# VH-VL binders against Mucin-19 (Muc19): the designs that were tried, part 6

Target 1, 175 residues: Mucin-19 (Muc19), of Mus musculus (Mouse) (q6pze0r851to1025)
Amino acid sequence: STCHVYGEGHFRTFDGESYSFDGLCQYTFLEDYCGQENGTFRILIESVPCCENGLTCSRKVIVTFQDQNIILQDGKVTAVQTAESTDCRERSANLYSIHTVGLYLIVKLLNGIILIWDKYTKVSVILDPSWQNKVCGLCGNNNGDLKDDFTTRHSSVAAGALEFANSWKTSQECS
Below, E stands for the ipSAE of ESMFold2; O stands for the ipSAE of OpenDDE; V2 stands for 0.75 times the mean of E and O plus 0.25 times the DockQ between their complexes.

## First folded at step 1 (VH-VL)

Design r2 (framework fv_ramucirumab; at its last look DockQ between E and O 0.03; V2 from the best seeds 0.00; counts 0 for: pae E 11.2 > 2, placed apart)
Fold by ESMFold2, look of step 15:
Structure r2 (fold): chain C 175 residues (1-175), chain A 121 residues (1-121), chain B 107 residues (1-107)
Amino acid sequence: as target 1 above (175 residues)
Amino acid sequence: EVQLVQSGGGLVKPGGSLRLSCAASGFTFSTYSMNWVRQAPGKGLEWVSSISSSSTYIYYADSVKGRFTISRDNAKNSLYLQMNSLRAEDTAVYYCAREGWELPYDAFDIWGQGTMVTVSS
Amino acid sequence: DIQMTQSPSSVSASIGDRVTITCRASQGISSWLGWYQQKPGKAPKLLIYAASSLQSGVPSRFSGSGSGTYFTLTISSLQAEDFAVYFCQQANSFPYTFGGGTKVDIK
């Protein structure tokens, strides 16, 4: 199943809901925490505005996965370990891979999640069926049911995408 | 067969109202964003309005804001455009269009056949 | 608003000719551009999406290229059924906007 965002915040969820939301904050695109502390990854997105006019010129993507913080910005990818570790040689194991296919950057995580970025505004995430009903965020919950695709961070079903999407801000100080 | 079948056009006086309908078949209507696009006689294409699959996000061209209302009924697989306070410059063929979402995202991949709206005294 | 400027406005061409149509965006739209063909009295038909991806059922003589602000549609060997008006359209941001159109006509 695939989730997308592009342009001025045009989303398609894993279950096929389409909505537009172009917030100026950082939002959870996809995670498996879902209100709990025992998750294994987060994918966050930010719209990067053009100069002073406020239109979206790019997107920044931040992936937290297995003690790593992988950042997609300015047409490039940077990865750093986010936890304190005294054995730097253990980080030589490749927990993700980066590929260029045509004009796209593709990041494949060891857990099977595939992130695709056009180096501009489009971000796509591909999940196999094993992630069914295990994720949440702006991409929906991947359970095959459109009626609950607008499930907020607080586990309620929003009547509209604005309430839904704003619940996925990573900082309440932004708005 | 994937198709959009339009109805509801006609002749109306300035200041009048008209409601356009667009019936979808052959695909899961409730998962697609839908759009209205118009074309004045002999002119190019002008985007009019968009509505997300759940109706949560709705956008209008500046030329129609406050006068036109887009809506949908997913149980009836139908898209609507309520046009109020019509003006002569609203005279056009109106198309409904499905917004594609295949990888990579595409543009308007399915169009209705169009319905003529004529605003004339 | 993002303005889409097409050129030329009209092309007279013969069967077998290579035809190139250009579209410029007033600001960057990445690859979120579609190309449409419209024949008289008919609805537009999508040819190319995402600037360069060929829509299913469209002949391979059609191709698109470009990203950012400059895009082209190329018909490598014009056929009788290709005489029509062609439009580009950005799908990057609202309001969605179309180019003014390019009429490809019989020479």
Scores: ipSAE 0.008, ipTM 0.511, lowest interface PAE 11.2, mean pLDDT 82
Fold by ESMFold2-Fast, scan of step 1:
Structure r2 (fold): chain C 175 residues (1-175), chain A 121 residues (1-121), chain B 107 residues (1-107)
Amino acid sequence: as target 1 above (175 residues)
Amino acid sequence: EVQLVQSGGGLVKPGGSLRLSCAASGFTFSTYSMNWVRQAPGKGLEWVSSISSSSTYIYYADSVKGRFTISRDNAKNSLYLQMNSLRAEDTAVYYCAREGWELPYDAFDIWGQGTMVTVSS
Amino acid sequence: DIQMTQSPSSVSASIGDRVTITCRASQGISSWLGWYQQKPGKAPKLLIYAASSLQSGVPSRFSGSGSGTYFTLTISSLQAEDFAVYFCQQANSFPYTFGGGTKVDIK
């Protein structure tokens, strides 16, 4: 299934709900933690404004996968180690691949998640079928049921998009 | 066959009302955002309104805000546009259109045949 | 609102000609640009989505390019069925807006 965000906060969830939310903080786009400590990845998004009126010109994407932070910003991808080991650590190799197709930068993660970025405002994520009912965040829960697409960080169903989206704001300090 | 079939147009006097209908078939209507787009005789296209798959988010062009209401009935695979307080400048062919969300597909990929609305005395 | 300026307003062309239509957005719209073809008395037909992706069933002579604020639609070798009006449309933000249209007429 596929989830998108583009422009000034236009979202389409995996289960087909559309909503608008143009937050300027960092938000959980997709993760498998869902209130637990046994998760394996997070995809975070941030809007990057281009002028005094606060219009969104691009989105920064941060993927935390295994012990790597993969950062999509300024048309580039960078990867940074997130955990230190006291033992000799083998360098991460083949944990992800990067492809350029036309205007798009595509990041394929070894866990079956495909992230597509137009280097500006559009971010799309495609899930492997094995991720059905295992995810949460601004993209919804990927369970094929529209009724609980607005599932908050608290595991409740929000009445509206503002409550829903704000529940997925991260602990990072917001301007 | 994937299609949108429209009905409900006609001739009305200024200040009158009309309700347009758009019946969907051949796809899972409830998963798509739907739009109304109009075209005045001999003029270009003007986006009128959008409704999300669940009806949670609705948007209107400034020219129709407060007068037009978009709605949908997912159980009946139908989209509606209730037009009140009609003005001469609302005279146009009205199209319903599906907004495709297939990756990287984000555009009006299926259109109804159009319904003529004429507002004149 | 994002204004879409389309040029030229009309083009006279012959079968086999290369035709290029441009579309300029008043603000950055990334790749959120579609191109549509409309023939008299018919609903518009999607040709290109995401600025450069060819819609299924559309002939390969149609191509789109551009990003940000400047976009082009190219017909590499004009056919008789291509005489129509073409519109660009931004889907970056509400309200969605269309270009004024380009009429491709026979010489």
Scores: ipSAE 0.006, ipTM 0.522, lowest interface PAE 11.8, mean pLDDT 82
Fold by OpenDDE, look of step 15:
Parts: structure tokens; sequence; C-alpha cells
Structure r2 (fold): chain C 175 residues (1-175), chain A 121 residues (1-121), chain B 107 residues (1-107)
């Protein structure tokens, strides 16, 4: 299953729902253990505007996975250890790998999640089948049902894209 | 024409060293991850090492870790494999290969012609 | 490491025959699977990427299918130039690993 965001906020969920949303805050693109603090990973996205008119030139992506923070920004991928983890590069090599192919950056996580970034506005996430019905966020819940793709952070089904997307705003960093 | 042309290799004694080269042409070399793959005589293919476009991310097979070093010079459109402490089991044809990008997945779409490395006493 | 088990190790076939080769992964690799053709004294040639996508310039008689742990390469109608050794390869995670290969011989 694959989820996409591209252009000026066009989304396609894992289950195939399409919607548009161009918010200026930080949002949960994908996570497990929805609404809980014991999740094993989280992918956040932010829009980076070209100018004051709101046109999106790029997207910043933050991946949190097993004491690693992987940041996709300014055409680069950087990894930062959390303050509570040991700085061991060799261990990091076992948790994820980075690939640069053509104009794309690919992040492969040990948990079966693949992130593809074109260094601009397009972000794709590919899930191993083992992640069926185990995720939430702007990408939906990956349960095979289009009707409940707009499930909010509060486990309700939103009537529209705006309500749905706004429910996945993080508490920090609005621009 | 997109191509990879290899050089180096040859016969070396155990414990010796060799350096392989791979020259790229016909494409923007600096934007592609590159790999080395080897094949022992009459055997299958074995991945050896990978290097990202800017050399930031490097990976090795356990069988060569600590002995082989992959590197690249994007200004010269060249890929290298420095092989130290060579062993008999390192005897193989070595191929350089480009990781081509076809959404949403990658594969080795361009290969060099191969270079024979023989380690024997 | 992810082990790739390829079968059969060899197959004898005639021109026009349908040939199927299978690869099994020791763990899920999604669609990160490629198929290669290798002729004697030559480098491998990419046939299929992403488990089922045909590489540019490759004849349509070649096709790939599967996801997760089971994959197949099919030659719908074997031609004279198709007698060779074929390999599968996973690109899901390092170290990259190949199947043992399948030799397609003329009957």
Amino acid sequence: as target 1 above (175 residues)
Amino acid sequence: EVQLVQSGGGLVKPGGSLRLSCAASGFTFSTYSMNWVRQAPGKGLEWVSSISSSSTYIYYADSVKGRFTISRDNAKNSLYLQMNSLRAEDTAVYYCAREGWELPYDAFDIWGQGTMVTVSS
Amino acid sequence: DIQMTQSPSSVSASIGDRVTITCRASQGISSWLGWYQQKPGKAPKLLIYAASSLQSGVPSRFSGSGSGTYFTLTISSLQAEDFAVYFCQQANSFPYTFGGGTKVDIK
C-alpha cells in the first residue's frame, strides 16, 4: 500500500481516497498507536513556502524511529540521535538505510516502511502488508475501507478533508 | 550512450591488494548510487558494497567489511573498490552497477563489463 | 540477512514453451524484487523491476508477478535468444541478496 502527497497539498491515502489540503502547520503524516504516547514511529510533514503568497516549494519531513530522528529538508537527509540514546552510528545502520537514486531520496526503515522524497513537494510512503489496520494520520488507516479514511486523531470520522487534516495538527510549529 | 567501463584486477597472492575502477559516461553520475557485485567462477551473484551519490551513505557485505573500501570521484565520473587483505574466496568477476530509478522502486539497470580478480598462492 | 530461494535450479524447454521461475524470500520484501538475465561471459541484464514492471527494451513475453515473499518470472513463449541463466534479487534491505539462479537450457 502506498500513500502520496504532492504539489500544493494533494493527498492519496493508502486506501485510495483523494483530497486536497494546504495547511501551514506541522501534521502527522503517519504513525502507529494512534493518539497514544507509546508509538514505535512517527512521520511528520511541514510545508515550506516559496514566498509570502503561500505557494509550497518544498516539504520538510521528520521521521522518528527507535531513538532516531531523520530529517528531510533542503534537499538533504540528516539523522540526529535523541538525547536519551547512545550515539552509535553502527547501530543506526541496522535500523534504517538511505538511498539516493536519480533525483530521489529513499529512506528504508527496519520496520517495513519506505519513504520516498523528490527533494521538493512529493512524499510517498510504502507499507509492508503487516501494517494493515495499524496506522493513522493524513495517510488514513490502511484498513481497505475508503469510507473511514477520514478518521481523526479522536477516532471519529470527519465529514470533510479540512476537519480531518486539522485533527492531525501537532501542538508545535505553525507557520 | 549510457555505459560503465571497468579496469584493474588481475592475479594477486593471498594478503595482497588490488584496486578496481569503473568509469561512467552518458548520464549524470553524481546523482546515482553505485554498487559492486561479484561472481565466483561457476557460482551466483553476490552484492559487495554500495555508495550513495555524495558518498554520505556506504554499506558493505559482512564478508568484505574491514578489508574493502568503496569510494567515488564525481568530478571524474569514477567508482573505485580498494581491496586489501585479499583471500582465495575473493576470487571472482567483479561488476560495477548503477542503481537506476524507476518509480517507485530501484534496481541495477546498468552494469560494467566485469573485471576478473584471482587470489592464488 | 534475507535469503532468496530460487527454483528450479535448471529447466529444459523448447522454443515456444511457457517457462516459469520462482523466488521465495525468507521475510517480506514488499515489491523490492528484480529479475536479471545473464548469458555466458556477459554481465547480468535487468528484465523486471519492482516485482512486475518491465524494463525498457525488454520483450513483452517476459513478465513478473508477486509480492511479500513469493515471486515469479514468466516467459510466455520461449525464443532462441532466451536460453540463459536468470537471477532474482531483493533490494528491500542491506545486504542485498540474490537467488541461486535458474539455467534455462534447450531441450
Scores: ipSAE 0.258, ipTM 0.772, lowest interface PAE 1.7, mean pLDDT 91
ESMFold2 (binder alone), look of step 15: mean pLDDT 93; pTM 0.950

Design r3 (framework fv_ramucirumab; at its last look DockQ between E and O 0.07; V2 from the best seeds 0.00; counts 0 for: pae E 12.0 > 2, placed apart)
Fold by ESMFold2, look of step 15:
Structure r3 (fold): chain C 175 residues (1-175), chain A 123 residues (1-123), chain B 107 residues (1-107)
Amino acid sequence: as target 1 above (175 residues)
Amino acid sequence: EVQLVQSGGGLVKPGGSLRLSCAASGFTFSDYSMNWVRQAPGKGLEWVSSISSSGSYIYYADSVKGRFTISRDNAKNSLYLQMNSLRAEDTAVYYCARDLSYDFWSGEYFDYWGQGTMVTVSS
Amino acid sequence: DIQMTQSPSSVSASIGDRVTITCRASQGISSYLGWYQQKPGKAPKLLIYAASTLQSGVPSRFSGSGSGTYFTLTISSLQAEDFAVYFCQQSYSTPYTFGGGTKVDIK
């Protein structure tokens, strides 16, 4: 299944719901925490506006997976190992890989998640089937049911896209 | 119609240098990642190097890192492998190979291959 | 580095037989696996990518399955033109690595 966002915040969820939302904060694109502490990854997105017109010029993507932060920003991918001492045994673990296809930059995670970025505004995520009904965020819950795709961070079903999307903001200090 | 035509192989002494070329036609070369893969006589396949479509991302096998340089010239539709400090274990048929295009979840799978160029490193 | 182990190293089969080749990865690689056919003196030919997706122009008697660490290539009804060596290849991370190959001989 595929979720994407492009342009001025045009989303399509894993289950096929389309909506528009172009907030300027950081939001959870998808994660497997879903109100629990035992998750394994998060993918966060930010819209980066142009100075000239306030339109979205690019998107920044942050992937947290195990002890890695993978940052897609300014047309580049940077990986930073977080909060873990390494020795040779630990460094032999292959947690992700980076590829290109045409314009697109592709990050493949060991857990079956593929992140695709055009180096500008378009971000797509493809899930291995094992992730069915195990994720949440702006991409919806991937359970095959459009009725609850607007499930907020607090497990309620929002009446519209604005309430839904703002519930996935990662910091209340952003307005 | 997709063609990858290779040149530049031959005999060279240990420590020598050689440059392989791969000329592409029948597709938009600048849209594709390109690769070198080698096969020692009577042996299996070994990936050597990859270069992204723009040339911005380059990867090498540990066995060649620091000695081989992959490059591309998108204006000439050409891929190159500069091989320095050659060793006897570098003796192989070298293939250039195109990665698959357009599938967002696709990876480095080699859908078209050149004819192969023999490189022999011997005293 | 991710080691790819193919089994069997060779197989003899008759035209019409079903042939199954296996490939094991030394760690999980999700579905990032390709299968190649190579005939003597020729470059390899891609058959299957992403573990199970058939490359264009490849006959439907070829199929792939598996994920994680265990993968199979199946030829449902062996034809005379299928005599070759078959390789698996992981595309999860560099260095991209190939299996040792499986030689399919037609009796």
Scores: ipSAE 0.006, ipTM 0.531, lowest interface PAE 12.0, mean pLDDT 83
Fold by ESMFold2-Fast, scan of step 1:
Structure r3 (fold): chain C 175 residues (1-175), chain A 123 residues (1-123), chain B 107 residues (1-107)
Amino acid sequence: as target 1 above (175 residues)
Amino acid sequence: EVQLVQSGGGLVKPGGSLRLSCAASGFTFSDYSMNWVRQAPGKGLEWVSSISSSGSYIYYADSVKGRFTISRDNAKNSLYLQMNSLRAEDTAVYYCARDLSYDFWSGEYFDYWGQGTMVTVSS
Amino acid sequence: DIQMTQSPSSVSASIGDRVTITCRASQGISSYLGWYQQKPGKAPKLLIYAASTLQSGVPSRFSGSGSGTYFTLTISSLQAEDFAVYFCQQSYSTPYTFGGGTKVDIK
């Protein structure tokens, strides 16, 4: 399954719902926490405005996985470890790989998630089939049912895109 | 069973136009990136164009850029290639092909192909 | 553009033989290489992706190896249905490019 966002907040969810939302806060694009403590990853997005009219010029992407933060911004990648010690049972070098293919930057995570970024506004995420019905966020829940793609952070179904997207803000203080 | 069924080939004079179609069945078409790959008679394979599952990401080989347009209609499970300003060197069998996008370690590979349609550009 | 050079251009072999086909990239492509089989009058079929991962349904006698600029496809014990043309493909960057092909013929 594939989810996309591009331009001024044009989204297509894993289950095929299309909607528009142009927020300037930080939002959960995709995660597997979904109201629980036992999640394993998060992908967060922020729109970076340009010019006085507030058009989106790029998106910042933050991936948290296996005690790593992978930050995509200003056409570059920064990876930083969030924990002091790494489990030695894992391969010591890479729990993910980062590649440049044409104009795109691709992050492949060991858990079956592929993130594709054009270094500007376009972000895509591709899920391994094992992630069906295990995710939530602006990309929807990947359960094959279009009717509940607007499932909010609070486990309700929103009436529209604005309510849905606002529920996925990472900070209550941002408007 | 995954199937890609192609149509729309034929004979055309230099400078002419043709539109190729590829009808998909047996899988969720809107989940996959699609490609066009061509093969001139007796020669090797040449990648022509790709389009993402949503239609938002499109790439072309330099040899066709500005002349060919790839598009898709997810409601109809169909992929298209509009070919304008055709040249003799565009003569080839054209294949539509599905990207192996669900395997996260792989990159872009072509796991299922249409039967091919012949495009002949001749005076 | 990344250029893919394939060798040999043809090989004659007998059933049971080990066949090795080599592919060289003009620049490093990590492990982003696929192998395809094409029989006369038919579309290509994916055999191997990510340099060494066998596609579902492909017999285990096919194997791929290599990384960077040098890659090898091996058929450990050639069968009658393996007589075909084989192509490598780099998947590292657009435009995606193919090798010139290797024809595997019966002796």
Scores: ipSAE 0.000, ipTM 0.463, lowest interface PAE 16.2, mean pLDDT 81
Fold by OpenDDE, look of step 15:
Structure r3 (fold): chain C 175 residues (1-175), chain A 123 residues (1-123), chain B 107 residues (1-107)
Amino acid sequence: as target 1 above (175 residues)
Amino acid sequence: EVQLVQSGGGLVKPGGSLRLSCAASGFTFSDYSMNWVRQAPGKGLEWVSSISSSGSYIYYADSVKGRFTISRDNAKNSLYLQMNSLRAEDTAVYYCARDLSYDFWSGEYFDYWGQGTMVTVSS
Amino acid sequence: DIQMTQSPSSVSASIGDRVTITCRASQGISSYLGWYQQKPGKAPKLLIYAASTLQSGVPSRFSGSGSGTYFTLTISSLQAEDFAVYFCQQSYSTPYTFGGGTKVDIK
């Protein structure tokens, strides 16, 4: 299953729902253990506006996986370990890999998740079939049902894209 | 149904200018990247330029860089190609083409095309 | 720039024949390859993208395969409407480039 965002906030969920949202905050693109603190991974996205016209020129992505933080920004990828980590290079080799294919930067996680970034606004996530009905966020819940793709952080189904997307803000102070 | 209707073009002298237009209908124009591809008489296809859905990202072939300008008006569902300093080698049928929906392994392909517009640059 | 070389430049075939067209890239392009059909006086039509994915509405007799630098387009059973020129295109990087084309004629 594949989820992607492109342009100024066009989304396609794993289950095939399409919606548009152009929020300027940080949002949960994908995570497991929805709304809980014991998740094993989290993918966050932020819009990076153009200095000149305020349009989205790029999309920043932050991947948290175990003790690794992978940041996609400014056409580059950086990896930062949390304070609990001991050896960055050895752990990184086992937890994820980074590849450049054509215009894309690809991050492959050990948990069966692939992230694809065009270094601008296009972000795609590919899930192994084992992640069926085990995820949430702006990408939906990947359960094969289009009707409940707008499941919010609070486990309710939103009536619209704005309510849905706003529920996945990482901070309530941001609008 | 998806339609791309082109206009403009014609005969122009070297150093002259032309503006091509492409009117889109049958789909949400603002959701798709758009392209120009040309074909010289009896020759193959040559990619000319691309513009992203919002216009934020623009690409040109080296052969037209600095002379051609791609633009779009999403409110009018229109794509444009301003061609300046035209040369004899710019003579071709010019096609506007819609980019295939984004796929992580697909790159950029052209799934719908306009009918083409002939541009002739001659003394 | 990535050069795309098609072979053969032309092929004569009969209805019902199996036709295979090849495309070679000057460097590795993974699966970033598309195939187009063009009839005289008409715009190209997308047949295959991502090397092997059939475009919606295209008959199943068309198929694509390959990766890296070598690709093929196959028409399993040639039909009357399939006589045309076919082009490959790489979408790996700009500038996007096309092959020289293959003309499929009636034998």
Scores: ipSAE 0.013, ipTM 0.598, lowest interface PAE 8.1, mean pLDDT 89
ESMFold2 (binder alone), look of step 15: mean pLDDT 92; pTM 0.940

